VH-VL binders against Small ribosomal subunit protein bS1c (rps1). Designs and how they scored, part 7

Target 1, 263 residues: Small ribosomal subunit protein bS1c (rps1), of Porphyra purpurea (Red seaweed) (Ulva purpurea) (p51345)
Amino acid sequence: MTKNNESFTHRNFAAVLQKYKYDLNLGDIVAGTIFSFELNGVLVDIGTPVSAYLPIQEVSSNQELNNFNSLNINDTREFFLLDYNVESRQLILSIRRLEYIRAWKRIRQLLAEDSLLDVRIKGFNKGGMIVNLEGISGFVPNSHLNNFSKNTSSTNKFIKLKLLNVEEKSNNLILSHRRALIAQASSNLIVGNIIEGVINQITPYGLFIKAGNLKGLVHISEINVKQVERIPSQFKIGDTIKAVIIHVDKKQGRLSLSMKHLK

## First folded at step 1 (VH-VL)

Design mb5 (framework fv_masavibart)
Fold by ESMFold2-Fast, scan of step 1:
Parts: structure tokens; C-alpha cells; sequence
Structure mb5 (fold): chain C 263 residues (1-263), chain A 121 residues (1-121), chain B 110 residues (1-110)
């Protein structure tokens, strides 16, 4: 029923800062100097007449690192201006949020550069591989894991991957091993070039060919069925064959091959 | 080792329906395309329907298009033929047969014993 | 569908060689090397004898051989034996991505 317990708003915070002629807003990155340790956080001088406070839970995104061991009196560093606590009349700071923002900025840069990445393996589930990049969890779907990726399944080891999709709002990071393998070999993967590989798998719809660390498909329509016998009567697993590259899908990490014009 | 066993045949009146089954064993059923082939009494072999290893593609003889439906259940290693609007000329022994490698190449490496379908008034 | 033409009957003596023809068109036998041959004894299911014009499955006697010239495929049985007496059917892939069978040939071993 009373208005005395109204929570502080961005509008009210702006009014306080305007009275003292500070150009500060929630969400700003501010420089501050640590001057005191409290039971559950530290006091920081950011040049305002109101105190700024860094809660212990805002030190790191990793709960095991939410302690004061990395902080010292008179240290000056950057903080994210998270909130204003009306009851304590303190500006609330965060290192955790700042590191999160910087990690996502780095991820957007890596996506724009189409970079080949060393990514840490965290584990596996039925749908694929769980990884960590710059402290952010990611996922490699089974459809984007090549057969060769089975040998890299050790938890805490690194694997070469490329970003497939990112969405910061949903904390969604999807990566591809197939794209990384194609990228590493891209200088030699030109449409019209002949590659040599070993038959790895024979299926009713075509031949899967292993060429070094790459996997390609010779679809049955690319073997010229009118002039040749059925695939298994002509080919055996382990046979070496030559094929022409007809398509390189760098985005999906797919290599399409043809034997149709190879004689 | 490879076995195909048909069932579901019998005597039916024209215009009625029958469903045939073919139980497969001794091989990985999901790796193979499957055919239905029929033989009228004292006559030759006639292809009826074919289905790809994963059920994604199907072909039918013109004489049965729109009346017969081929399907499979790879979890049960079973092939089916749903026969609707049966005619006296559909009277035949129905065989299921396996196609290795490429469903489109048309050779039948193993056959079942057959099941007799008689359509009479 | 295209019709495949086989002779209704052929006969031979033990030890003799016989040939059964299977004639189609350029849209089936002529265009494709996907011709197969089946042996059927009375009251039994057909058995694959030859596939892809000339290949023999494991367990089929080398007395059976297949060939093709133009629109005609042929099954040859050498050293005829009494157990070879059966009906023989050819089959071919067609341009319609469908299959056709020949009318069948009754082989009599005298």
C-alpha cells in the first residue's frame, strides 16, 4: 500500500548521477581502484561520491574462482557497472559480466574472420560433442563430426573446429569438425581437380572415399550406371581410386566427387 | 543363412483387400532394398513393387499403381504389401526378394517360398 | 514396360550345350548391363543363376554363363545335366527405372 518501498529505477539512478554531473550509466565499463575487503565482496573507488561494490559472486563465471585471491588493495582494473542497490546506496560492479561481454565480442570476431579454432573437449552426449570456447559452452552435432573425430574423444583435450552458428541471446554456440578439415585442405580442394583416396564405405547410394583426413562421396549417379556394373562388383573396401572434385561445400564441410568423366 | 518368409495370402473376393508380410532373417535388413514379385498359376514372373533400404523411395508396376502400397519396418525386419481393390488378374503366388547394393539394378539374390493369393467370386 | 522375348522351350541331351536368348529393346537390354537370369524348378521359388549379364553368384556351377550382344542377352548351359531341367527367366532394368521379366523358357533334358 505505501510508496516508500519502490525499487530504484534507471530513471532515478540517472537523476542521482546528473545531480553530481557524472556521465555514468548502467552497462558502462568503468575503471576502479580496490580500497577495502568486506565479508562478501570488495569496495571499489570509481570516482563517484557513492561507493561501488563488487560482490564475490560477480568475480568470475566459474563458481570455483569466486574468491578474492586474484584481487589486491590498490589494484586498478576495469569493471562492468551492473546495478544500483537502493538499500545499501551502492553501485554494483561485475567482473563476470565484463568477461562474458569480451568473450562474446571475441567469438563474433572469430566468426567474422572464419577462423580455425583450437577448442577444448568437455564431453559427449547422444547428439554430439560438448566443447568450451573462451569460457562459453558449445556443441558439435554428430552430423558435423567426421569419422576421424572419434580418435579425439578424450575429455580436456583440444580439437580443431570452425564456428557454424552463434546466437548470444540463447547462449548458443555450434561448431563443425567437417568445416575445419575442409578449411585445412582448402588450397588443394579445387573443383575440377583429381584427388586420390581409399574406399572406406560402400552404400546403395554411393562410395565414401577417405583422402587423408577428408571424406568425400561419389554418388551412384556419378559412376555412369549405363556402362558400368553395380558398385560392389567393381569396388572393394580398401581399393585406391581417383575421382574429380565436382563440389566443395566449405560451409557444411562436404566434398562431392565424380568418376563419370575419369575415362 | 539368409531367409525370407512370406505370409498373409488366402482366398478373397474381388474388390477386397489383403496385406502380405515378409519376415527377413540372417542379414542386416536395413541395408537392402526389397521387391515383391508375383507369378500367376502356370505363367511367368512379374515384378510388382520395390522399396529402398530406408523406405524413402518406392516404384510400382503399372498394373498395380494406385491399388498396392509397399512398406517396410526395419525395426521388425519385415516387408509389407497392402493390396487394395483386388481383381481376378491379381491371382498369383507372391514372392518377396532381396536386392543387394543398389535397388535400381534389378537383380534378386534371395527369394522367399511365396504365398498364394486367390481372387475369385 | 517393354516385353522381353524368350523362346517358349529348348531341349538338349546330357553333355550337350544349349543357349537361351532374351531379346529386348535399346530402352532395356540394349542400354543397360543389368540383365539377370533365374532358374525355377516346379513348385519352387526362383534361384539367381547370373547377374549383371555375365556374373555368377557363389555356389552356381561354372557350366552356366551369360553374355549380351546389342539388344539380346543369352544364357548358355554347357555339359547339360538332368537337374538343369527347369524354367529359366531373364530380367532387365529399363529406362522407366522399372524392371521387366522375359516370358520364360522351359528347358527339357532328354
Amino acid sequence: as target 1 above (263 residues)
Amino acid sequence: QVQLVESGGGVVQPGRSLRLSCAASGFTFSDYGMYWVRQAPGKGLEWVAVIWYDGSNKYYADSVKGRFTISRDNSKNTLYLQMNSLRTEDTAVYYCARVPYDILTGYFDYWGQGTLVTVSS
Amino acid sequence: QSALTQPASVSGSPGQSITISCTGTSSDVGDYNYVSWYQQHPGKAPKLMIYDVSNRPSGVSNRFSGSKSGNTASLTISGLQSEDEADYYCSSYTDSSTWVFGGGTKLTVL
Scores: ipSAE 0.000, ipTM 0.361, lowest interface PAE 19.1, mean pLDDT 77

Design ua1 (framework fv_umesolerbart)
Fold by ESMFold2-Fast, scan of step 1:
Structure ua1 (fold): chain C 263 residues (1-263), chain A 118 residues (1-118), chain B 107 residues (1-107)
Amino acid sequence: as target 1 above (263 residues)
Amino acid sequence: EVQLVESGGDLVQPGGSLRLSCAASGFTFSSYEMNWVRQAPGKGLEWVSFISSSGSTIYYADSVKGRFTISRDNAKKSLYLQMTSLRAEDTAVYYCARDFGEYYFDYWGQGTLVTVSS
Amino acid sequence: EIVMTQSPATLSVSPGERATLSCRASQSVSSNLAWYQQKPGQAPRRLIYGASTRATGIPARFSGSGSGTEFTLTISSLQSEDFAIYYCQQYNNWPLTFGGGTKVEIK
């Protein structure tokens, strides 16, 4: 995607830098010292002859924190160099944008570490659950969440989730409750171990088994069916069965089970 | 085979508290979601509260939110409903109902009557 | 919340007749609808789930149909033991909600 206006702004700013020999570009993280409070923002000294200004809207993404309570005169901190306002001839700074960049760095680290996360529930829509992680909006598809559809009284509560996919360009997080449940399972979730569960669903291709917080599949090829009897005639929903774990897909939150060789 | 037995229903004054229990048998209690559903005398069914199989996910009807607390003890195979700040409109038979992950109820207890009156 | 409306409130039918009960949701609930039977002095009993799937042990004379907002429970050749109040329940959205019930009386 092209950003012609941004490229033009950067080029104009670069011309100013070249003329005065500054080593600064839009998007840089700069150290600045707060020296004056105005009605709608803060004046910051970043070592340039051009004034730097932090608008009140750029203090925080939380409207209740868009105030000066956390800022003191003569304090030095880091700011994101957001823009240059030609009309006022001021460099525009942001704390909000800097926090956003740092939040995404944390999210990438959490994804790489496959961490189990406590995430705040923001609401629901037809496709799933809307959540907030580190100030970034995320989504849990219904296929990765128990079918708690819309209008839940669980809004603002926390839920254990794992990151499934992330894309910073689209500001998009996809998370899974199913993967989190698998991750929280005891060390008994090891290939070769026997688990006991209850038949939750019967399909032509196999049995879905519920074992505590876990859901697994016994594919028809893994059922000890010596006779040509159909699955629905041999098993009943609510029946307790024992099965051997043959595969654990921790990333997708899926459990594969076998009833072969079991008594 | 599957049995759910409620207990704890009593006559209570407005503003009072009461704890309901539901004892489960004949199935693996820790594998099932549980619900409380109530029915005022001569009236229809009203869903009250939900608790997941592990106890980590809990939901309440707006009419009881902040006053009632649902909990479970999987080792004791028991479901609980702690009721506080009781009102006359809370008078009902309270049913314990089993949910197999789809949020409809396959088995119900026989109910326990809670009467809130002066 | 989704409001469930059942009609009629009372249905009087002769033994052997067909009874048709209606349940309407204020917004779409897909096929996530269950039907329960409640006899005087007893707890409700599950009849149908997923709008049309009969629960284990439920006689073939009970059938459910519909999707979205309009649902029907049909009892073909009504028996004397079918005297009861019938409730529909949606499980598509939180909070879970029930219809007001339809009382089936044998003439």
Scores: ipSAE 0.000, ipTM 0.370, lowest interface PAE 22.6, mean pLDDT 79

Design ua2 (framework fv_umesolerbart)
Fold by ESMFold2-Fast, scan of step 1:
Structure ua2 (fold): chain C 263 residues (1-263), chain A 119 residues (1-119), chain B 107 residues (1-107)
Amino acid sequence: as target 1 above (263 residues)
Amino acid sequence: EVQLVESGGDLVQPGGSLRLSCAASGFTFSSYEMNWVRQAPGKGLEWVSFISSSGSTIYYADSVKGRFTISRDNAKKSLYLQMTSLRAEDTAVYYCARVDYGDWYFDLWGQGTLVTVSS
Amino acid sequence: EIVMTQSPATLSVSPGERATLSCRASQSVSSNLAWYQQKPGQAPRRLIYGASTRATGIPARFSGSGSGTEFTLTISSLQSEDFAIYYCQQYNNWPLTFGGGTKVEIK
């Protein structure tokens, strides 16, 4: 397109690039060398006759780092080809978009490795904990915050979490504190071992036990029939009990406990 | 130019409905969480609603829950607020606002669109 | 919800003087607090985020401090363009909440 138009699209950009015989598309990662600093951005040589420009707001996904301090003349690095500005006849580059793409690639790798992650706490809402991982917002549902109290003084601190679900297409990132706690304690959480804990909750289907940062359930079927009939009279919230670990659910971060072989 | 432009504000009767729109330009709209924030004439700012970049996570202020619906169309680079069962207390300038990457403070605001719910 | 209380509601100061604006949260919001400036007929403008980080383009005379429940915005030497309404906002918990605003006006 030879006329500057406010309605310029990807289609028109392709036509302009075709005139210069370059196989470049919006969304490509291109290598470029910084050659000049301007007031609101940086000029980059990406090997094309068309100028390339990195706006200051596209320098980092971290707004605190949207400055030129990390950039030097003659530095060569990778950029995301964000747009084409018809008015200035410049290709618009982004480091921020490149960081976003790489962050999702890292998240997929971390999920595949089943990594224990240090994740920043951003806040809490009625449904759970809001966190940030690699600049991407994540969520820890209350059901996966096993024994973690909602403490606003924890905000901006790091917490160890594991990825539960991740989907880049829907920008969905769900994590679990419960899975992380189990992973950290895995070497000491062996089926058949006796664990000591405090009764945290009494329900018709069993006892919920708190052992350090872990939560376990002694199901009604794992308590003697006579004890089951007398649960409210034999057990009190705050009582210390011993139980045998009969199952460790590493994915959901749950312990199944038994009192059948204990007094 | 990075900007947000609201439209759709009008004078409506109590119990009525209205749809607000917000057009984004100059940035990758699909990568940002968006919000609606309102301000009654001569009063302070009140957060109304949040929508995640994909549209899968949505939150509402208790004052509008069940009456307002936030939505987005990433292909059209547009944010919407469908308002129903309008009350006099909903009279305000409605701002479309973007939150910063991975956080919840506002880094970009539109100029606002006025909704008046008469008497 | 977390209630944000700003004081004073109105602050009358002369150009060149120091202005100190207070923002209090009903419970700890850590450092997840932002400050906005709003002039008549205009949308709010971001000044400070993370309690103390100045946004790009904001003059050095603006500074933020505090953590937990007590926060302060300081304008060290008021200029004519600084007469506006200032809002604090917590982003520690949902729902997001703003203070009632402090109007900084010429004496």
Scores: ipSAE 0.000, ipTM 0.376, lowest interface PAE 20.3, mean pLDDT 79

Design ua3 (framework fv_umesolerbart)
Fold by ESMFold2-Fast, scan of step 1:
Structure ua3 (fold): chain C 263 residues (1-263), chain A 120 residues (1-120), chain B 107 residues (1-107)
Amino acid sequence: as target 1 above (263 residues)
Amino acid sequence: EVQLVESGGDLVQPGGSLRLSCAASGFTFSSYEMNWVRQAPGKGLEWVSFISSSGSTIYYADSVKGRFTISRDNAKKSLYLQMTSLRAEDTAVYYCARGYDFWSGYSDYWGQGTLVTVSS
Amino acid sequence: EIVMTQSPATLSVSPGERATLSCRASQSVSSNLAWYQQKPGQAPRRLIYGASTRATGIPARFSGSGSGTEFTLTISSLQSEDFAIYYCQQYNNWPLTFGGGTKVEIK
């Protein structure tokens, strides 16, 4: 006995599978052969006495591909075991969920390779840019966006990005445009070279500089500043300065700059 | 069976604060993105806030930014909306809604809603 | 933000007749558009997503079409239970935005 009114639970699903003596659990990847098309889904033979059903909304993570055009009778492929429908007595399958799992495996590989990625722009908000990588939603914070205005109409266009942080368990994918720009320009970013940039931010510990599409920091110890004067009295946001590259941080997409010994 | 049950709606004076809760059951809460959507009496739907499955990514509608805070407790399977500096324009039924596609998009399951009234 | 405009605001139809509801986006939302049904005193119910895909359990008389900026929801043979308010929603850009709704009422 389960709940009053025969409410379905995961315990009921386990009991059904146990009745058929199968080692199947929700979340398993199963092989199946498509044998019939219905209006809102397809019937799949996964080797069990109960039928399996693939709903049209579970055909793809891409909504444009949620149709049966890519599926044929007698096709054998892998499916994710999503649920069990008590009333129809059918196992519910998903290709969409399987694509999600595989996309995260690809993302982990791309992170390990520190790849420069072509990523689709999905939209913008005040905090940054929303993107899609291999069907997985990602986010580029404004601090890593360099040269992109909020609400620029660039939806469905591609942008070169690098991964900053990935965590599948929290469904978290953070990317950087700045790190991608440094990677693309790294052959021209040589320690000892002088660059010209505009002061973007003034802090007690230094100056943040925009040099084209790149961001750099001139730490207070690297500024030719009088000891008794604060930085704001000598520099203004929007001022153009020259600085020497003393370090390139490819991982964080940042330049360390020095104004010492510059006239 | 997927269920979302909102609570915490009340009558509050302008400038006041309220905390709304949404209790989730029947699915793996920690794997889904969640939204708050509101509806003023006799008016249409308005999206309020989004939170990712881990709680790391959060978005707000401009009308509530700086006044409302969305949060979640995956161990307790609960979603929250802390509202401060409430205005008459915040009077609405507040719905908890589950994101369908592992990112904020359309919502597949909605709670019954909880009424917040801001008036003197 | 993307502004969603629904028309007409109110549509009066008789049972068995066809109802056609329009939704327009101020800029392209591709096919990232959903339709919801809301009856008085109830939470919204999902009908359609991806502009044209019916959610599980939604009757075949409901169909969606369109892409980009112009979208349509059609109810081919209106039943008594279909008298409700219908909302479109774009999920292409942040913030998420809804249309103002179309009330389908008995003539």
Scores: ipSAE 0.000, ipTM 0.357, lowest interface PAE 21.2, mean pLDDT 78

Design ua4 (framework fv_umesolerbart)
Fold by ESMFold2-Fast, scan of step 1:
Structure ua4 (fold): chain C 263 residues (1-263), chain A 121 residues (1-121), chain B 107 residues (1-107)
Amino acid sequence: as target 1 above (263 residues)
Amino acid sequence: EVQLVESGGDLVQPGGSLRLSCAASGFTFSSYEMNWVRQAPGKGLEWVSFISSSGSTIYYADSVKGRFTISRDNAKKSLYLQMTSLRAEDTAVYYCARDLRYFDWLPFDYWGQGTLVTVSS
Amino acid sequence: EIVMTQSPATLSVSPGERATLSCRASQSVSSNLAWYQQKPGQAPRRLIYGASTRATGIPARFSGSGSGTEFTLTISSLQSEDFAIYYCQQYNNWPLTFGGGTKVEIK
């Protein structure tokens, strides 16, 4: 997996292009027609005098689908030009790599559109939920799960999520159930409306409130001046309070609440 | 990458003044509460001051009340501590620290590296 | 002000052993208690909040328990990187207050 070995194959590929005068580069997406099945792959005609080869490992991003059942003789489709094998003098193709590139293009579009997504649950660890979106692994931190059940019966089921962050170089997606719940309830989350909720946590900076499946914060500055100094003695976890919505952060899935001027 | 970088620590004489700064990057500074925490050489942590995200709510430890002033400039993504009437017992490393808004229930999720203030003749 | 008392002041343990650190509040702080780790020459790092919730990225060998006035931080199977000073902090009342710290050192 060294960079110098790849550089050597690129040099040999350039020599082939010079000899046959084709405008092809590693990383190109090429159209090809399947013309023969071999033991460990298929031969593909991409319009060059040199044949191209699709190894069985490059048929799909899903290991269980690494077989020839989806491929037929004389089928024409798109392939990613992965490498050049100098010893066998074959161009190496990949469907798996093409699927990966297209999945990331779609994920970037979904992030830009701030889309509400149906995402498959793969499992749980102590930090949160492991999910899969378009074949790419993702993670929902516990702070963004809002009382979701954690057991094997939830595995392979779908959940509504929104993207928080994406990083293609590390193959990492961070998603939020909290943001998805805010988006789904946004028509009822209007600044100035009064909501009723239960105190879930008390801190010197304010009260965390649970209102159904939503969470909000009454910041210390939004509690009446006389209440600020005695928060722990005036409020208890489990108390029901009424508060005014003063801000809805749809991007982060956060509610800001005020008890100021309320009794 | 969340970063908090303190500066301004220096050697000052008793009764002197000094201004500390904390430069924030990698996050939306205007959405977070900020704190100053100090630590005298070889001693434990002592909370000094709090400022809300808007700057409207401020608290001080009794030991610094009336002598120190916390402030912030959200446009410049900076936190400040103006120190006056400095005493030998104010000698410490001063850290700035932030709170995550809403669902993280703790101040001090990220800290700066600290800046040393020494008060002596 | 709420006074936080940590014990012991110094704890000597061998790698692979369990370390148990205690923190006591002078009055009830509910579950509004945090634990921090500080290595020499470094800023503190948050380990636990809400008495028992582990912060993101903190190894499973760290666990917190307790409520009201009595709290415990447990480090199971202590590693060489865990030798540090540990502080508890209450955030139930103003002013915010820290314990005096427990130094965990190699035996």
Scores: ipSAE 0.000, ipTM 0.360, lowest interface PAE 22.1, mean pLDDT 79

Design ua5 (framework fv_umesolerbart)
Fold by ESMFold2-Fast, scan of step 1:
Structure ua5 (fold): chain C 263 residues (1-263), chain A 122 residues (1-122), chain B 107 residues (1-107)
Amino acid sequence: as target 1 above (263 residues)
Amino acid sequence: EVQLVESGGDLVQPGGSLRLSCAASGFTFSSYEMNWVRQAPGKGLEWVSFISSSGSTIYYADSVKGRFTISRDNAKKSLYLQMTSLRAEDTAVYYCARGGEWLDYYYGMDVWGQGTLVTVSS
Amino acid sequence: EIVMTQSPATLSVSPGERATLSCRASQSVSSNLAWYQQKPGQAPRRLIYGASTRATGIPARFSGSGSGTEFTLTISSLQSEDFAIYYCQQYNNWPLTFGGGTKVEIK
């Protein structure tokens, strides 16, 4: 099609806005008032002579809820200016994109505050737990997830987590359940205290101990054994043992334990 | 002793506003999810709103969405419900309820306050 | 929203008898279901969560069963203090929803 076409070009759109003295750009956050419901979306008055349209798929990030339930005629709200549709001559608005931007701003704030978070469980895969935080998908690796909690049907329930790694550019959100458990129990975790736990795993380099919801390691050097092969014959999974806390690793959510002075 | 105490219920005209409060004691308030649940006179229970322990996640019943706002102040150990554009059908006893036991998952509401009565009439 | 339907609306029983209350979900809620007891003028009290787990302090005569869409609360030997209204509640999907209640009254 040639320039004989009377439909707006991107070049003409800027000229129209300048003619009416509007300083609007794609990506701006604009205030608008809802004035009409259409089959596939709503019409919004943002103060421009060019009409604005909010498609139904841009209404909300909450896919499990009715999209139109949050909207009423004469409501004034903020919208993200997503696009300009040349064929319909409409500015395209988004609430979902605005929610996404604000969600990442919120996530950065939560990371800065080192917050303990309530996060919705979406499901599981072989590598770990899939979660949703502020509408953003996240992942809890098995190494940071207490495997005993997986025995419970948990889809759509909430779990306490802390942010481990965050990168907006790659849309990467990694969280830790173990780090959250350490944070919740930090006032009770004092070096020198004796704790009681259950042997959860036996390895050549030590014993992994479950103390409530916390994981601890008794390194082989902290057990009175001479040979590595002796550990499986001296201890059994499910045995209850007492150990002294010798270190608390808050970053990794791990306890270092010692049995040296406990006969 | 774990306790939740609601306050703020009153007689209000249609279209009016009211703020309910819930004071928590005897437990670590900042570690628990909180809910508002209401019950109209002679009727059943209706869930109103949820707020996570950190305040980062909030949900509303469709009947109150856009009119009610749930919030919490963990330092003051208090939960709030700001109600606007009140209607006759909002007349109910409003309960503050804790979101389950000290667990990693949400398992219903284990501790409830005594309720506060909100009457919306002309 | 998930609609929770309880039956019967009213159940008349004598002390010492077994009471069986039903709760049906309009779609699967897995085992994410709780039962509450409410006496006139009082706040609800949680009896069961996870469809079958008794809450702390709840007598053994109360038991819950079921999964998916069909759930049952059973009181094996009704005591005078058990005359109350009982509600089921799903916590599988938002919004959270309660059943209409079953009133257990003396025969």
Scores: ipSAE 0.000, ipTM 0.379, lowest interface PAE 18.9, mean pLDDT 79

Design ua6 (framework fv_umesolerbart)
Fold by ESMFold2-Fast, scan of step 1:
Structure ua6 (fold): chain C 263 residues (1-263), chain A 126 residues (1-126), chain B 107 residues (1-107)
Amino acid sequence: as target 1 above (263 residues)
Amino acid sequence: EVQLVESGGDLVQPGGSLRLSCAASGFTFSSYEMNWVRQAPGKGLEWVSFISSSGSTIYYADSVKGRFTISRDNAKKSLYLQMTSLRAEDTAVYYCARDSPYYDFWSGTYEYFDYWGQGTLVTVSS
Amino acid sequence: EIVMTQSPATLSVSPGERATLSCRASQSVSSNLAWYQQKPGQAPRRLIYGASTRATGIPARFSGSGSGTEFTLTISSLQSEDFAIYYCQQYNNWPLTFGGGTKVEIK
């Protein structure tokens, strides 16, 4: 809970704790010892004079795991201080919220590492691919998918992706397949190396080359062509060519190539 | 941005006293366990002391127990090390280091020292 | 107290080569082991915790392995900025203890 998201319950809770000189706030992570099971939750001792309660719905983010099988009397562990119930005068704890916070901490770590990730596919919509990473839903927009087939049933399959943008506050997780593809090929993508590819498109400004799952461009200035030709007449779509890598664009997932100085 | 800035290092005579301070910024100081770690010139790292986020749990290395006192002021966002009965072997750069308060639920461990200050030099010499 | 022993004391490598650093604990520390990097004139910085988990912002060329008493830090393709002293630390038992360090220097 941020300072701009306070409820009536939060104000009452703060007042009670202040009166009894306890330094606890909603949103704190507190250590507690489980001491009793009730029908719909668990009683926890967190060292306060008021009782603390873990509802069964707050045991896990997975509904199938919302049971007490993972909890034992006298277990000490950490809980998120979720709320204060004014009517029952109980502090409300959550393991689910704590798991959420830690999952987002893990995601921020993965983003900072610029990691290549195995991500679970959940489905597709008109704008792109829906995925799940560390229990958090994410999205790969069509602009960051590289010739990925949507006709194959991919539900619950894994795909290698890289994080593009994350914001915990808005629950926004955006990933890219294009960045993952270039990262996977990086050991072979060295400026000065020769690669082999197939001509995919011929334009007045150059040739587009398919090299594995990557797109490369041989700009017209990097081809020996007759000055009177608007497009390279000596090339045909489907032709295999060799070219030298002159630039690797990791952001766009593109290669800049040259055909000069090749036999 | 997380920052830890140590101060108070000085030249002191054997048997003397000195107080080190560490000013924290860029994070909620009251939520983090803190440590002091020292490094003698040209030597390795040696852990000195630990203090819990509330200040209620404190540990010391045997080499400094009874002579050094760790404390904190959460309102001032500051960590302290009061050093007494100083010896030549206490000559070192003293670092404050932050330890995560989070039990890593997924791995079952607390996080290591994730941020360090630049250090402050204490020289004990006659 | 748990004694941490690092070997070798000094490792001479060329840029682009692999460096493997060892850390041994006198008794089991489970996976509660961290690695730190210290460059000349600077404070130590975090690299790895839990024996194998890279800290936020640490390049993929750094990897850690091991559990119990035997641990290794590997730098797969050494860069110029990687020449530094590396320390292992156990946080399994009080007091917390560090290894003596391994200096990685240019050949």
Scores: ipSAE 0.000, ipTM 0.348, lowest interface PAE 25.9, mean pLDDT 78

